# Ledger of designs, part 5: VHH binders against o26223

Target 1, 191 residues: o26223
Amino acid sequence: MKLLWTSQHIKVTVHIDGKVSKMDVLEAIKTRRSIRKYQDREVPEELIDKILDAAMCGPSAVDERPWHFIVVRNREMLEKIPEVHPYGAMVKDAPVAIIVCCDSSLEKIPGFWVQDCSIASQNILLAAHSLGLGAVWTGVYPLEDRVEGIRRLFSIPEHVIPFSVIPLGYPAENPGTRDLFDPDRIHLEKW

## First folded at step 1 (VHH)

Design g5 (framework vhh_gefurulimab)
Fold by ESMFold2-Fast, scan of step 1:
Structure g5 (fold): chain B 191 residues (1-191), chain A 121 residues (1-121)
Amino acid sequence: as target 1 above (191 residues)
Amino acid sequence: EVQLVESGGGLVKPGGSLRLSCAASGRTFSSYAAAWFRQAPGKEREFVSAISWGGSTTYADSVKGRFTISRDNAKNSLYLQMNSLRAEDTAVYYCAAYDEYGSFLDAFDSWGQGTLVTVSS
């Protein structure tokens, strides 16, 4: 849809894309799987931009929004990540990875940056899935060896904390869905 | 749940080779990350090698260049080829796996019973 607006005799045209998603929110949440095998296929920059936009739309404690992102496409750099992250071996097979970081100078309430960066990480996974991509959250914080390894590898300043490494690409696998609902974990009114 | 059973341990002389196997039941290895750990008497469990379900591998510095981890998803099996064995490699070797679905921590919660490897003259 096009919206036309005129102010001070200047004509401005705004384009609004009203695309209907083929996957609703609940379906996206329930069918998202960790994807560790990727096609040898480039991920367009515009899709990465959409994913990062979604990442920044998460709720944040006192709206501090402390997240920063490093987008890694360089094959040599991706191949070095497993050296500092022992279970991040799949990262070298991905066409791109996003490193979610906390800029501690943006923190307004101590400690809540962990929740903020967790929300950003999950939004990256869901957004990737909704766009036909696969991704996996590989843990960095609070493991000091990985935090320092990633910091050194990507020249991250001391006031910035690498939180997660998320490789992503077009999936080369299709894991089945799981029934994870457990009513024994739901307590009505009281424990 | 995944049940893991290791095999292939034994007595071998320094410089020798040994191949460990780990068989999975209940679930296929194709949906799991898998690893080998070892524990010598009186020591903490030590990471040896890991393989993602996509086949990417990681090795501890102490075994890099000597050990090779591999998987056969059709056989639901994990392997560790151990070459140029040293007395310091003597340990109980454990196969480990974790369900990749919700895990963002590198916590292996499915473990085998272990297989003893003794490197001695």
Scores: ipSAE 0.014, ipTM 0.329, lowest interface PAE 8.3, mean pLDDT 82

Design g50 (framework vhh_gefurulimab)
Fold by ESMFold2-Fast, scan of step 1:
Structure g50 (fold): chain B 191 residues (1-191), chain A 120 residues (1-120)
Amino acid sequence: as target 1 above (191 residues)
Amino acid sequence: EVQLVESGGGLVKPGGSLRLSCAASGFTLSSYAAAWFRQAPGKEREFVSAINSGGSTTYADSVKGRFTISRDNAKNSLYLQMNSLRAEDTAVYYCAASPYNYGLTQFDSWGQGTLVTVSS
């Protein structure tokens, strides 16, 4: 939630490709919410390109960058996702979804690909939010039934692991924001 | 010409009740997300309550169970019913609105505020 009167006087103009960014990074992090209802409106390919560029800018263990992305716009394919992902019902109503995958052949340090793909997934959510879109992270890994279902549905090779399915669209809901700061979780110098 | 005008502030004793109103003009409030914020002396502005275009409500933990947000679409107005008021509720209360389907969850329109003082 943006405190307009408080931050108005300190407004910093950020130019990206000659255009003004309307959202501060901290505002984006604090105001991003899971969006599960979408307008019947296509997302331009330019915005998807910007989102994927942001996803690939995340840090990865020993710069292994194991992520691959599947962009799904086909309505029939989107409608089949809930069959293999019980809590992914909203995906069928989204104009597009991004499947975040790990190519295990690119992994240099065992197990760090989960962190790498989590970073990529979060960057997708934040980038989408900053561009006026809504998105939600639906979990695939480590639930083996969902991993195998998504793999089969999208012809993903056995050495590639589907990590998350992120539907995106212009939001048809506005749930507001949350205040989650908890000082009891901060320890100074020692536990 | 988007305008938000708050009213209903005043002096009230602890344990009392007060209802704030926010009149919107220049746009249809029912298609917008709307919220109440407050700012106490010497403190940052804080979130109080919000209602989205679909009618779902959220409340800050400090006011949950005591305050109720609502709107009257026919009067193009937003309300905050404040019950069981405490000294710490003393603040200037602001009305805010953002367009329906605003993906950035930011409030573009603000009122001038109305002062609520809770004292014995």
Scores: ipSAE 0.000, ipTM 0.099, lowest interface PAE 19.7, mean pLDDT 82

Design g51 (framework vhh_gefurulimab)
Fold by ESMFold2-Fast, scan of step 1:
Structure g51 (fold): chain B 191 residues (1-191), chain A 120 residues (1-120)
Amino acid sequence: as target 1 above (191 residues)
Amino acid sequence: EVQLVESGGGLVKPGGSLRLSCAASGFTLSSYAAAWFRQAPGKEREFVSAINSGGSTTYADSVKGRFTISRDNAKNSLYLQMNSLRAEDTAVYYCAAAGYQPYFSSYDYWGQGTLVTVSS
């Protein structure tokens, strides 16, 4: 399986003017980058709906689908996020953010909601990228000060756990593609 | 034959306690995540509590602090200790088990249920 041991250079042009480039799944996965600079441009509601649809299509432990989403467009609320999230400064400048939450009353198997919400978060990032948007996952859980700060700010009830804050918008930066393939991390048959 | 069989249900007064048991046969329960669900007359089946192979537990908000899930791997059995029972806990209780790939499968095995009635 020689192809498993090689890296490939992928060059993708993303339409910065808001048009979406045609992108296959492997291309989307390999070219998605964390985007922290956004154009002063509104993201259409239709695109947010498509992103959230994709987020809910992820696999979950025992099909528990514990995720809930808060869509934040209010400038005043976005500007308050950095007060409770030290690495969330870029959220202030985004036109919209999605807060991924776990409703613990929907949990059917203990502890797997973290992985479920991680899958939902990654689907948001990939869907946004495929639609010509940029996004970044900013971590909330398991940092208790961030969890409680976000809970207070958005009136999240005690049985719901804020997991991640994902600002998104049309990208105002173009970071280069990363070559992350490391054959030393692949073990055949045994460690 | 692969099956789960619940027992321990019955009639109890409000504030009382019951311990439900679930015996697994034909497979090793310790390799599975296991859970209790309940269904009251005329209502949807709802989640009560779960335990994974590592022993981590979760509880529905309606039962937190009152119910305790546990297992005995040597007896291939799952238990639910129910304390401070309320009229709204009246339901048929089911045990369920899910294979090690919980990310891609619903609960694979279900018992036939045991009736719990909380009434004065």
Scores: ipSAE 0.000, ipTM 0.124, lowest interface PAE 17.6, mean pLDDT 83

Design g52 (framework vhh_gefurulimab)
Fold by ESMFold2-Fast, scan of step 1:
Structure g52 (fold): chain B 191 residues (1-191), chain A 120 residues (1-120)
Amino acid sequence: as target 1 above (191 residues)
Amino acid sequence: EVQLVESGGGLVKPGGSLRLSCAASGFTLSSYAAAWFRQAPGKEREFVSAINSGGSTTYADSVKGRFTISRDNAKNSLYLQMNSLRAEDTAVYYCAALTYHGSYPQYDYWGQGTLVTVSS
C-alpha cells in the first residue's frame, strides 16, 4: 500500500490552506476546545496529512506505535456513524472524520495500546486546532456496542480495535475560553 | 505491465449464480485492498464489495448476504461469488486495486470489465 499526496500536482497547490498557527504550544493546549459545528467547507488533504503526521509523533509504550487511522470523507459513510455511535450525531455534519484504531498485532506490551491511542487522539485535536480547524473526541473503546458497530461499518478486521472517532472541519462556533487551573489538585512532596 | 483481467460474466436467469474471477499480473494483489465495482446501463459506477490486505471484507447493502468476495494470494486472484441474482444486478463488473491518494482512497488499477446479464 503506498500513500500518494495530491500536493505533488502543481494545480492542487491553489487549494492548499497555507494558514499557519501563531499559537505557541502552551497557548494551543490552553485554547483548544471541543468543536461540534462545522462550516460547509472542505478540509484540504494537505492539512489532514499534517494532522496525521503529528498524531504519529506521540510517545508510545516500548515504541510499539500500534495506531492506524481511517480517514472518512464519504458523506454516506459519515451519515451512518450516528447509527452505531449515538453521541456522534455531529459526525454527519463534518466534512471529514478520523477513526483512530489499534492494530493489536503491533502491540508489544499488553494493555498500553489504550494510552498510545489516547495520545494519538490528543495530538490530532491539538494539531487540528493549531491549523485553524476544530475537532472533537468521541469515545468508541471500551464501549463494546460502539466498537462492534464501527468495526462492521468500516470493515475493520478482528485484530484491529477502533478507539475513537474524531470529526473535524473549519469551526462554525467559538465556545470561548476555559480557566481550568485548580491548585487544590497539586500536592507538594507527597499527598 | 500492471494488469487486472476479469472473467466469469455471462447470461443467467433470476435466482441463478455466477462466480467472477480477477487475475492480477505485474504486481502483488495481496499488498493491496481489492474491490469489485459495477456499472449498469445509464447509471454511475457503484461499489459492490471490497477485501482489505488484512482479509477484512465489506459489502454494499444491496448485495450483502448474496455476494461473497474472496482472494487467493498464491494465485494472485480475486473472486466474487454471486448468488440469488436479480435483474437489477445486470451490469459490467470491474475489478480494482485500491491505493491511497493522500487522505483520499483511490482505486488506481482497474480491469477491463466483465458483463453480467440477469434476464429471464
Scores: ipSAE 0.000, ipTM 0.100, lowest interface PAE 20.0, mean pLDDT 81

Design g53 (framework vhh_gefurulimab)
Fold by ESMFold2-Fast, scan of step 1:
Structure g53 (fold): chain B 191 residues (1-191), chain A 120 residues (1-120)
Amino acid sequence: as target 1 above (191 residues)
Amino acid sequence: EVQLVESGGGLVKPGGSLRLSCAASGFTLSSYAAAWFRQAPGKEREFVSAINSGGSTTYADSVKGRFTISRDNAKNSLYLQMNSLRAEDTAVYYCAAPYSQGYWTAYNYWGQGTLVTVSS
C-alpha cells in the first residue's frame, strides 16, 4: 500500500532549502565516520532520493547494476531488525534505513554482484555524509542467518539477496578525525 | 578467443519487427549471462536486455513488453526479438559477453554491432 519505489525520484535536484554539507570529494572520503547515534529528527525524502541516485551511479561489472533498495521508515519494522542482526542494535534508533539488495536475475558475471553492491553501499555512506547525515554499514551477506532473517522480515524473494542494512539520520555523535595513511602498504613498480 | 558476431539488423517501418542474432565462440553462453546493448547516433550506450545462465530475463523499461531476449545453448547463440518498433529504437545493437579486466572495472567483449533503423 505505502512503500512503492518509482523511477520518478531516480534523478533528483537539490531543494532550495535543503541542508547540504560543504565538502569536496576528498574531504568527504577522509572525514566520513560510522555514525550509530541519531537525533530524533526526520530525514527529508529529498535527501534519501539524492542518496539513492548516488548509489546507482557506481561502476558495475559488465554494467549489470543488480542493486535494488528497500527504504524503511516504519518504526515497528526498524525495531525488528536487531532481532535478526546482532550488530544492528542502532537501527531501531534511526529514523530511516536503506537495505541494499542484489537481484540475481540481473547478474551477468558470477560473483561480481558482491562488488557491485559494496560500491552502492559505499556511495550511500559518502552521499549521506556529504548531505550532513550520519550512517553506518551493517553487514548482512555472506552471513546466512542474517540474510534469511532480513529476507523474512521484508518479504524479499528467493532470487534477491539482502546485502547490507544502512541506518541513516542526523548525527548525535561526532567521533572526530582519523589519519589512516600507511606508506608501508604502498609498493613502487613491484612488491 | 572470445568472439561475438551480431546479425539481423536492417531498415524497418514503425510497428514492424526484427530478430537479432548473436553467435558466440571461445566461451559457452549457457555458463554465463549475456546481454544486448544499443547506441543511438550522438548518444551514450545503453542497456537493453539480459538473460542469465538459469534463463531469467531482465529488460530496460523502454523496451519491456516489446522485446524478448532468448538463447539457444545448442547453437551457442543469443537472440533479441523486437516487436512494435519505434523511431527511438534506431541504434546500433551490440551483443555483450561478460569479462572483467581489473578490480571494479568491467569490459564487455563486443561484436561489431548490427544497425537497426526504424523509419518510414
Scores: ipSAE 0.000, ipTM 0.092, lowest interface PAE 18.9, mean pLDDT 80

Design g54 (framework vhh_gefurulimab)
Fold by ESMFold2-Fast, scan of step 1:
Structure g54 (fold): chain B 191 residues (1-191), chain A 126 residues (1-126)
Amino acid sequence: as target 1 above (191 residues)
Amino acid sequence: EVQLVESGGGLVKPGGSLRLSCAASGFTLSSYAAAWFRQAPGKEREFVSAINSGGSTTYADSVKGRFTISRDNAKNSLYLQMNSLRAEDTAVYYCAAGTPEYYDWLSGDSYEYDYWGQGTLVTVSS
């Protein structure tokens, strides 16, 4: 079907054990899993650039685009993240992590930066998966202790709010996919 | 040729009113989300108001209760009724149209708007 070919069979190339595989958008969304175990392999800068490009392509309320990103590759810094994030133990074993931040000076409508940064975070997860990497969203905002811990650790200015920490790398686990479709949550015409 | 042309800008005193018009040609505006943005001298572009194909509207907090967005599908036109104008409303006002939003119901994202007018200047002076 020409419509399905052009819209659902878009050329997305993934390196899987030296081979190129195609993953359409629906497949990427449905097969993405949180990955917390990583191979001892460096992630090329080109792939990080592609992921960050995708992160910045999300919609943003009033086009405020408040996103800023910190790319952390330094082993000593990665090892310190679990000290300020109780559920971030896997970050110390990741080759790289991306910290999604909101620059509040760019905020035009109060509160919508949370949706903006959530969209950016999900785009990072999907883009990483489409490129053969694994990632996990570890929550920072709205937990004030984590916000201030990450801010202090990375010298983040007071007007910038760390939103999420996303470690990523080549996956060393395969949890499989989940069947989450629930027709009881779909209401036709009315509740 | 796809085109959006704004009109209705001008000089007005504080507390006054203006009605901006945006005429679309070369495409059917009612099939798109449509919005007004503005840019004051030395500031970045900011969202003012939007309307989706179903007629649902959204307003920036700074203009709520004072501005009303509407469209006339028969005339292929978008409007912004501006009441109780303030000095801080002084800006170039831009009409925009883009593809319907698919997951944030009605967004102020300027990058989702494919078509833009050249702008119309509104000056509110005291």
Scores: ipSAE 0.000, ipTM 0.091, lowest interface PAE 14.3, mean pLDDT 83

Design g6 (framework vhh_gefurulimab)
Fold by ESMFold2-Fast, scan of step 1:
Structure g6 (fold): chain B 191 residues (1-191), chain A 121 residues (1-121)
Amino acid sequence: as target 1 above (191 residues)
Amino acid sequence: EVQLVESGGGLVKPGGSLRLSCAASGRTFSSYAAAWFRQAPGKEREFVSAISWGGSTTYADSVKGRFTISRDNAKNSLYLQMNSLRAEDTAVYYCAAEYTDSGYFPEYDYWGQGTLVTVSS
């Protein structure tokens, strides 16, 4: 499949080089990078609303849509996240963070909420990028110490599971894009 | 870029004390999760103690109550205070630092050369 995928690669490049005022879906997916450094600049509520709307548009198992979101702008609370999340140091420097949660009372089929919340988390990252923001997914579930730390910090009920913490802001770094296509991972008709 | 240099190892009698130091260059310890590991002759490298960038500490059961990990961010140094030393504490002690503070698990990508601690009469 090397020839077919090389052709698709060229098409993506041509599209990105086009004079477009907005990123298309493929451009957003291919150019999104984890951003951990943010400008000291507020993110408008309008943009957060657009990001959360996009998050809720993901598919979910049997349409259970178990996700809830906590929007954190309080500086004191953002500064406490690194105390309970070993890889969340950048959160204290972000203007805002979104905590993706699962309300287990909304679960219709056991275990698929992890996939549902993963989809919501990725949609947040892509939507943020498409709007000129940078974000990073910091992992919470299934690490029990982090789950309980975040729960306590934000008064999250026992039936609700914090899944991810996503700080976001206007980017203060530009890592460039990655070329991760590996044709050896594609199998035709058989393994 | 990051260099770690351990010091403070030596020979002590059982029941004695030593303080190990680890000096970092290229990056300050305020940006690190940092840890001490040890390796005795013929054994695998084992975890001793860790400190998060937030100051939370973790200890192996074999050293809990006897060893104390600390750091001085202004001096860019990590320490291990070792009290009530036993013959089984004899090992080369390694300072380790994680250069990234992002992700799911600590990955100690920077290691020192080690300092020898011998507990013997």
Scores: ipSAE 0.012, ipTM 0.232, lowest interface PAE 8.9, mean pLDDT 82

Design g7 (framework vhh_gefurulimab)
Fold by ESMFold2-Fast, scan of step 1:
Structure g7 (fold): chain B 191 residues (1-191), chain A 121 residues (1-121)
Amino acid sequence: as target 1 above (191 residues)
Amino acid sequence: EVQLVESGGGLVKPGGSLRLSCAASGRTFSSYAAAWFRQAPGKEREFVSAISWGGSTTYADSVKGRFTISRDNAKNSLYLQMNSLRAEDTAVYYCAADSYEFGTYDEYEYWGQGTLVTVSS
């Protein structure tokens, strides 16, 4: 048991032994929840690097890997995201956000970049959760107004498409685990 | 913000019917996904029924054929018509809505306070 003080704001945090318990892949998948409330505490660059490494390890169609990422820590920029993304109100309160983008010049097979960027987005969510962080996927593509709003706000060139905005931080909420297994959605051999 | 208020609960005898309503208020009510859940005393919250943006409906096996989910977008309202009620349907019923219109999130963001349904002889 250890009392820790955060570097961003004075907050007393009780740590059990100073290290995060490891969870296996199935546990991470089953216990990940969308987190929209964050502690006023900085996320180390090392953790962001680990998350982005995991994002780039996803499969992609014909190995095209069309993803690019913008890491946003600037408070003024984070506060402007809700102005162009009406359902992104929580982003302004996050210490950092990742914008997942597709560079169309890297696309080898038309249309599969959406799946590629979805895979990268999901890996960000799972990696964040496994490292003790919370995150949420806020949709950008295919909503034209959000795509152009984010493009303009972050000076994204025309050949690059913003796909999702993922705020993340240390969780300030603790939702329960979901029980989502539904055998009626599984069909053996035929529909 | 979206706020959900359930109504229509009450005491009913086995075999009876009730219609639950959920009124949505606030800047945006997402019609992409809305759902009913229930929780009986001492039990976990369970899924009852959902309706998507495209109008497709899903029902838990325990209520399929007896309950009907519907919505009235002009009234910003979600409904659950419950027929052939049984003692095991006794629970607090919750309305839930996804605030993101294209459902890229895998869980409901807004929940109502619940309305009690008691099925007893």
Scores: ipSAE 0.000, ipTM 0.166, lowest interface PAE 12.8, mean pLDDT 81

Design g8 (framework vhh_gefurulimab)
Fold by ESMFold2-Fast, scan of step 1:
Structure g8 (fold): chain B 191 residues (1-191), chain A 121 residues (1-121)
Amino acid sequence: as target 1 above (191 residues)
Amino acid sequence: EVQLVESGGGLVKPGGSLRLSCAASGRTFSSYAAAWFRQAPGKEREFVSAISWGGSTTYADSVKGRFTISRDNAKNSLYLQMNSLRAEDTAVYYCAAGDLYYEGYSDYDYWGQGTLVTVSS
């Protein structure tokens, strides 16, 4: 069989007795959960590169692609994040975190950078999940105290806005999957 | 597409050393993670060691401290330096390449034919 497109590059590695699984896009979307507990195990740079490649593949308003990413592996810096982000306590226990930022100088349509960076953040979560990692989106924007705290901590320029902090690692918890389909939220032809 | 060929296997005495090599065809090897797996007679295939394209490594507990994985992307080659060999290391050793750097063999898309390592006096 000559299949021109394969899901081979969308793999989920779950270390349960050395077993791994492959995941298609719908399965990845439906089984992704927020993971806040991580193994004491490094995440290879190759996996981070794949995740960031996926993040930059999202649609962007007028193709402005205003996103920039800070990859944080330094333990001292990871331990300081909860000081400026109170709901980011799990970040200190992660082997790595990605900070999603908007460079406002790249913005073509005012305000749409929020949607752009949301898309990039979700792609990070899905890509991490497909690669056998766990991650969680911790909100920074639009909370001014968190925005300025993260900016100061990572020497982010004034024209760049930190949007989200996403810790990730090999999962040390399995919350299972959720059945969230609710037909009452679907309206046909009219409200 | 991508062909992997192992070499360097053979008979070695306990406490001895061997270096396995894996040659990859083409220029695509530098884009892949690579790994060594082994299969002893009558047993299932088990993970030995893996290396990312950037050089990050992981090892099975049974070989950690004795085996060293390395790669040379310019030569499209993967190596496994095996020191302090034990009878329990007797197996067919397989080279693997794939998109993911992990311990599961289903993570790897390309496999060599294997090379036999026998540790016996």
Scores: ipSAE 0.000, ipTM 0.130, lowest interface PAE 16.8, mean pLDDT 81

Design g9 (framework vhh_gefurulimab)
Fold by ESMFold2-Fast, scan of step 1:
Structure g9 (fold): chain B 191 residues (1-191), chain A 121 residues (1-121)
Amino acid sequence: as target 1 above (191 residues)
Amino acid sequence: EVQLVESGGGLVKPGGSLRLSCAASGRTFSSYAAAWFRQAPGKEREFVSAISWGGSTTYADSVKGRFTISRDNAKNSLYLQMNSLRAEDTAVYYCAAVDEYFSGYTDMDYWGQGTLVTVSS
């Protein structure tokens, strides 16, 4: 590892397996793409920790923050996810996946946990992208078969609801950026 | 913003040990990477050890095998266990924190006041 420092402007260059992107928030939002192909390369725990910290920083209705997270690195378990989530085939090829869950016992206002977990899921995607990783949101809730399949597979208790499965890793594809701005969806003063 | 306060410095004989602590106050310190630096009188400040939020560690060659860095995120605390101390380890030790632990290149955001370690031969 190369470490540099100076007396007047202390600079630390730390070489860690994961690299933080230099893009600002707006650029991260605009350039994030769903990534479904991953390198055969492990994601450092520090990057997962950073991503989960970001997930928990989202706004939450009445500050209920009902989210729980399961981090899955075991390949055998990752390979079983597509059996209960047919559109999650890419999960078996990912080095790690995060399952976003709602603990219903933490719910202060009924029904808003869906928004809370959606915010957490999006923050995971943006944080992953900002750290040089790729990820994709695969939907679990509100599809009952997927909810029960994931619950069974990961021994999730009855009062906890699996919301999304997000595989992530170093990207093995580059789909490029999209221009999604549509001015016809913006109305000034009135509809 | 975080405030850092070091403690645990003192006078010790060569071959002895000391444990330094750094207490942080303020919001979200657990999201920071943290490091120990030291400065001997009349010398430049030098890197000693760093630890990420997740526990990955880095050590300067001069202290490898003798020093151990650790953190307790629940207590917002950083530690440096120093064993087999040498006269050359005499310095003021500073803890430091940075918000972007995977930036690859960053200036330290916060610095403590320092704690003096004297290894008398």
Scores: ipSAE 0.000, ipTM 0.092, lowest interface PAE 21.3, mean pLDDT 80

Design l1 (framework vhh_lunsekimig_d3)
Fold by ESMFold2-Fast, scan of step 1:
Structure l1 (fold): chain B 191 residues (1-191), chain A 117 residues (1-117)
Amino acid sequence: as target 1 above (191 residues)
Amino acid sequence: EVQLVESGGGVVQPGGSLRLSCAASGFTFSSYALYWYRQAAGIERELIASITSGGSTNYVDSVKGRFTISRDNSENTMYLQMNSLRAEDTGLYYCASRKYFGTYDYWGQGTLVTVSS
C-alpha cells in the first residue's frame, strides 16, 4: 500500500484487529483524549510491543535515544503507584502501565532527554489510540518526590530517571473531541 | 565556582555515632536535591541517603533506621546523622547535588569514616 498526501489530509492504511482500515494522522492527533477509566480486560503483549516500537521511532537530540521502558502488569505494583504519585489514582485500575525512563549514560546534550522522553510518551499515547486503547500521561519528572518514589518501587538504578507513568487499557469512557484551534496564538513574521 | 565540602568524618567504635556535614557554595542550594554516597574499599560507590528540595528522604535498607539525612537551607548545609555504626559502614562518604536528573552532578572530595577500635 501507499501513503497518500493531498492538500486536505495525509492517509495511511492501518491493521486493526486483523482488519485493514484507512486512518488520517491528523484525525488520530485531533481525536486522542486522556482516558482514565479502563475495562477489566487484558491488553495483549503484541499490542504493547507495537506501542513500544512506535515510542522508539521518535526523534531525539543528536540521535541520543536515551529512553528505556518498564512494562508493569503486576496488580500489587500498580496499586502502589498512587502512594508515590498523588495524581495517579487511575493507575491501580489499569491492566498495564508503561514507565518511560531516561538512561542518563546515553545523554549527549544535557537536558534534552526531557524532550526526547516527552516525544516517546506522546508516541505511546498516539499509538495506543490508533490500536483502540486508551491511555493517559501522568507526570513524574521534574517532581523530585515522585521521581524517587517511582525509583524505589521499581528498583530503578541511580543513572536512570523515571519520566512518566502511562496507564493504558481498553477504554471504559468516551470523552468527546475538542476544537482547540486558536488563531490569536499565531503571529505572522514577528510577535 | 560550585563547591561541596564534607566534614565530620573520623574514627569511631562500633555502636558509636558521627554527624557528617556538607557545606555548599556557588549555587541556589534550596532548589537542589542532595545525596550522600559511600565508597568502601573494593566495593562500588553506592547511594545511601537522599533528600529532595521538598524534604522527602530515602535510605538504602542497610542504613534505614540508623542514619538520618537533613538539610538547613539557611546555612546551605546538608547533614547525615549516623547512629549505631557498624564495621561495614567504614568508607569514604561523598555529598553530591543535582537540580535536574540527567545533568552534571556536583561532588565533594569525600570524608573518611572508620568504624574500628
Scores: ipSAE 0.000, ipTM 0.140, lowest interface PAE 15.3, mean pLDDT 83

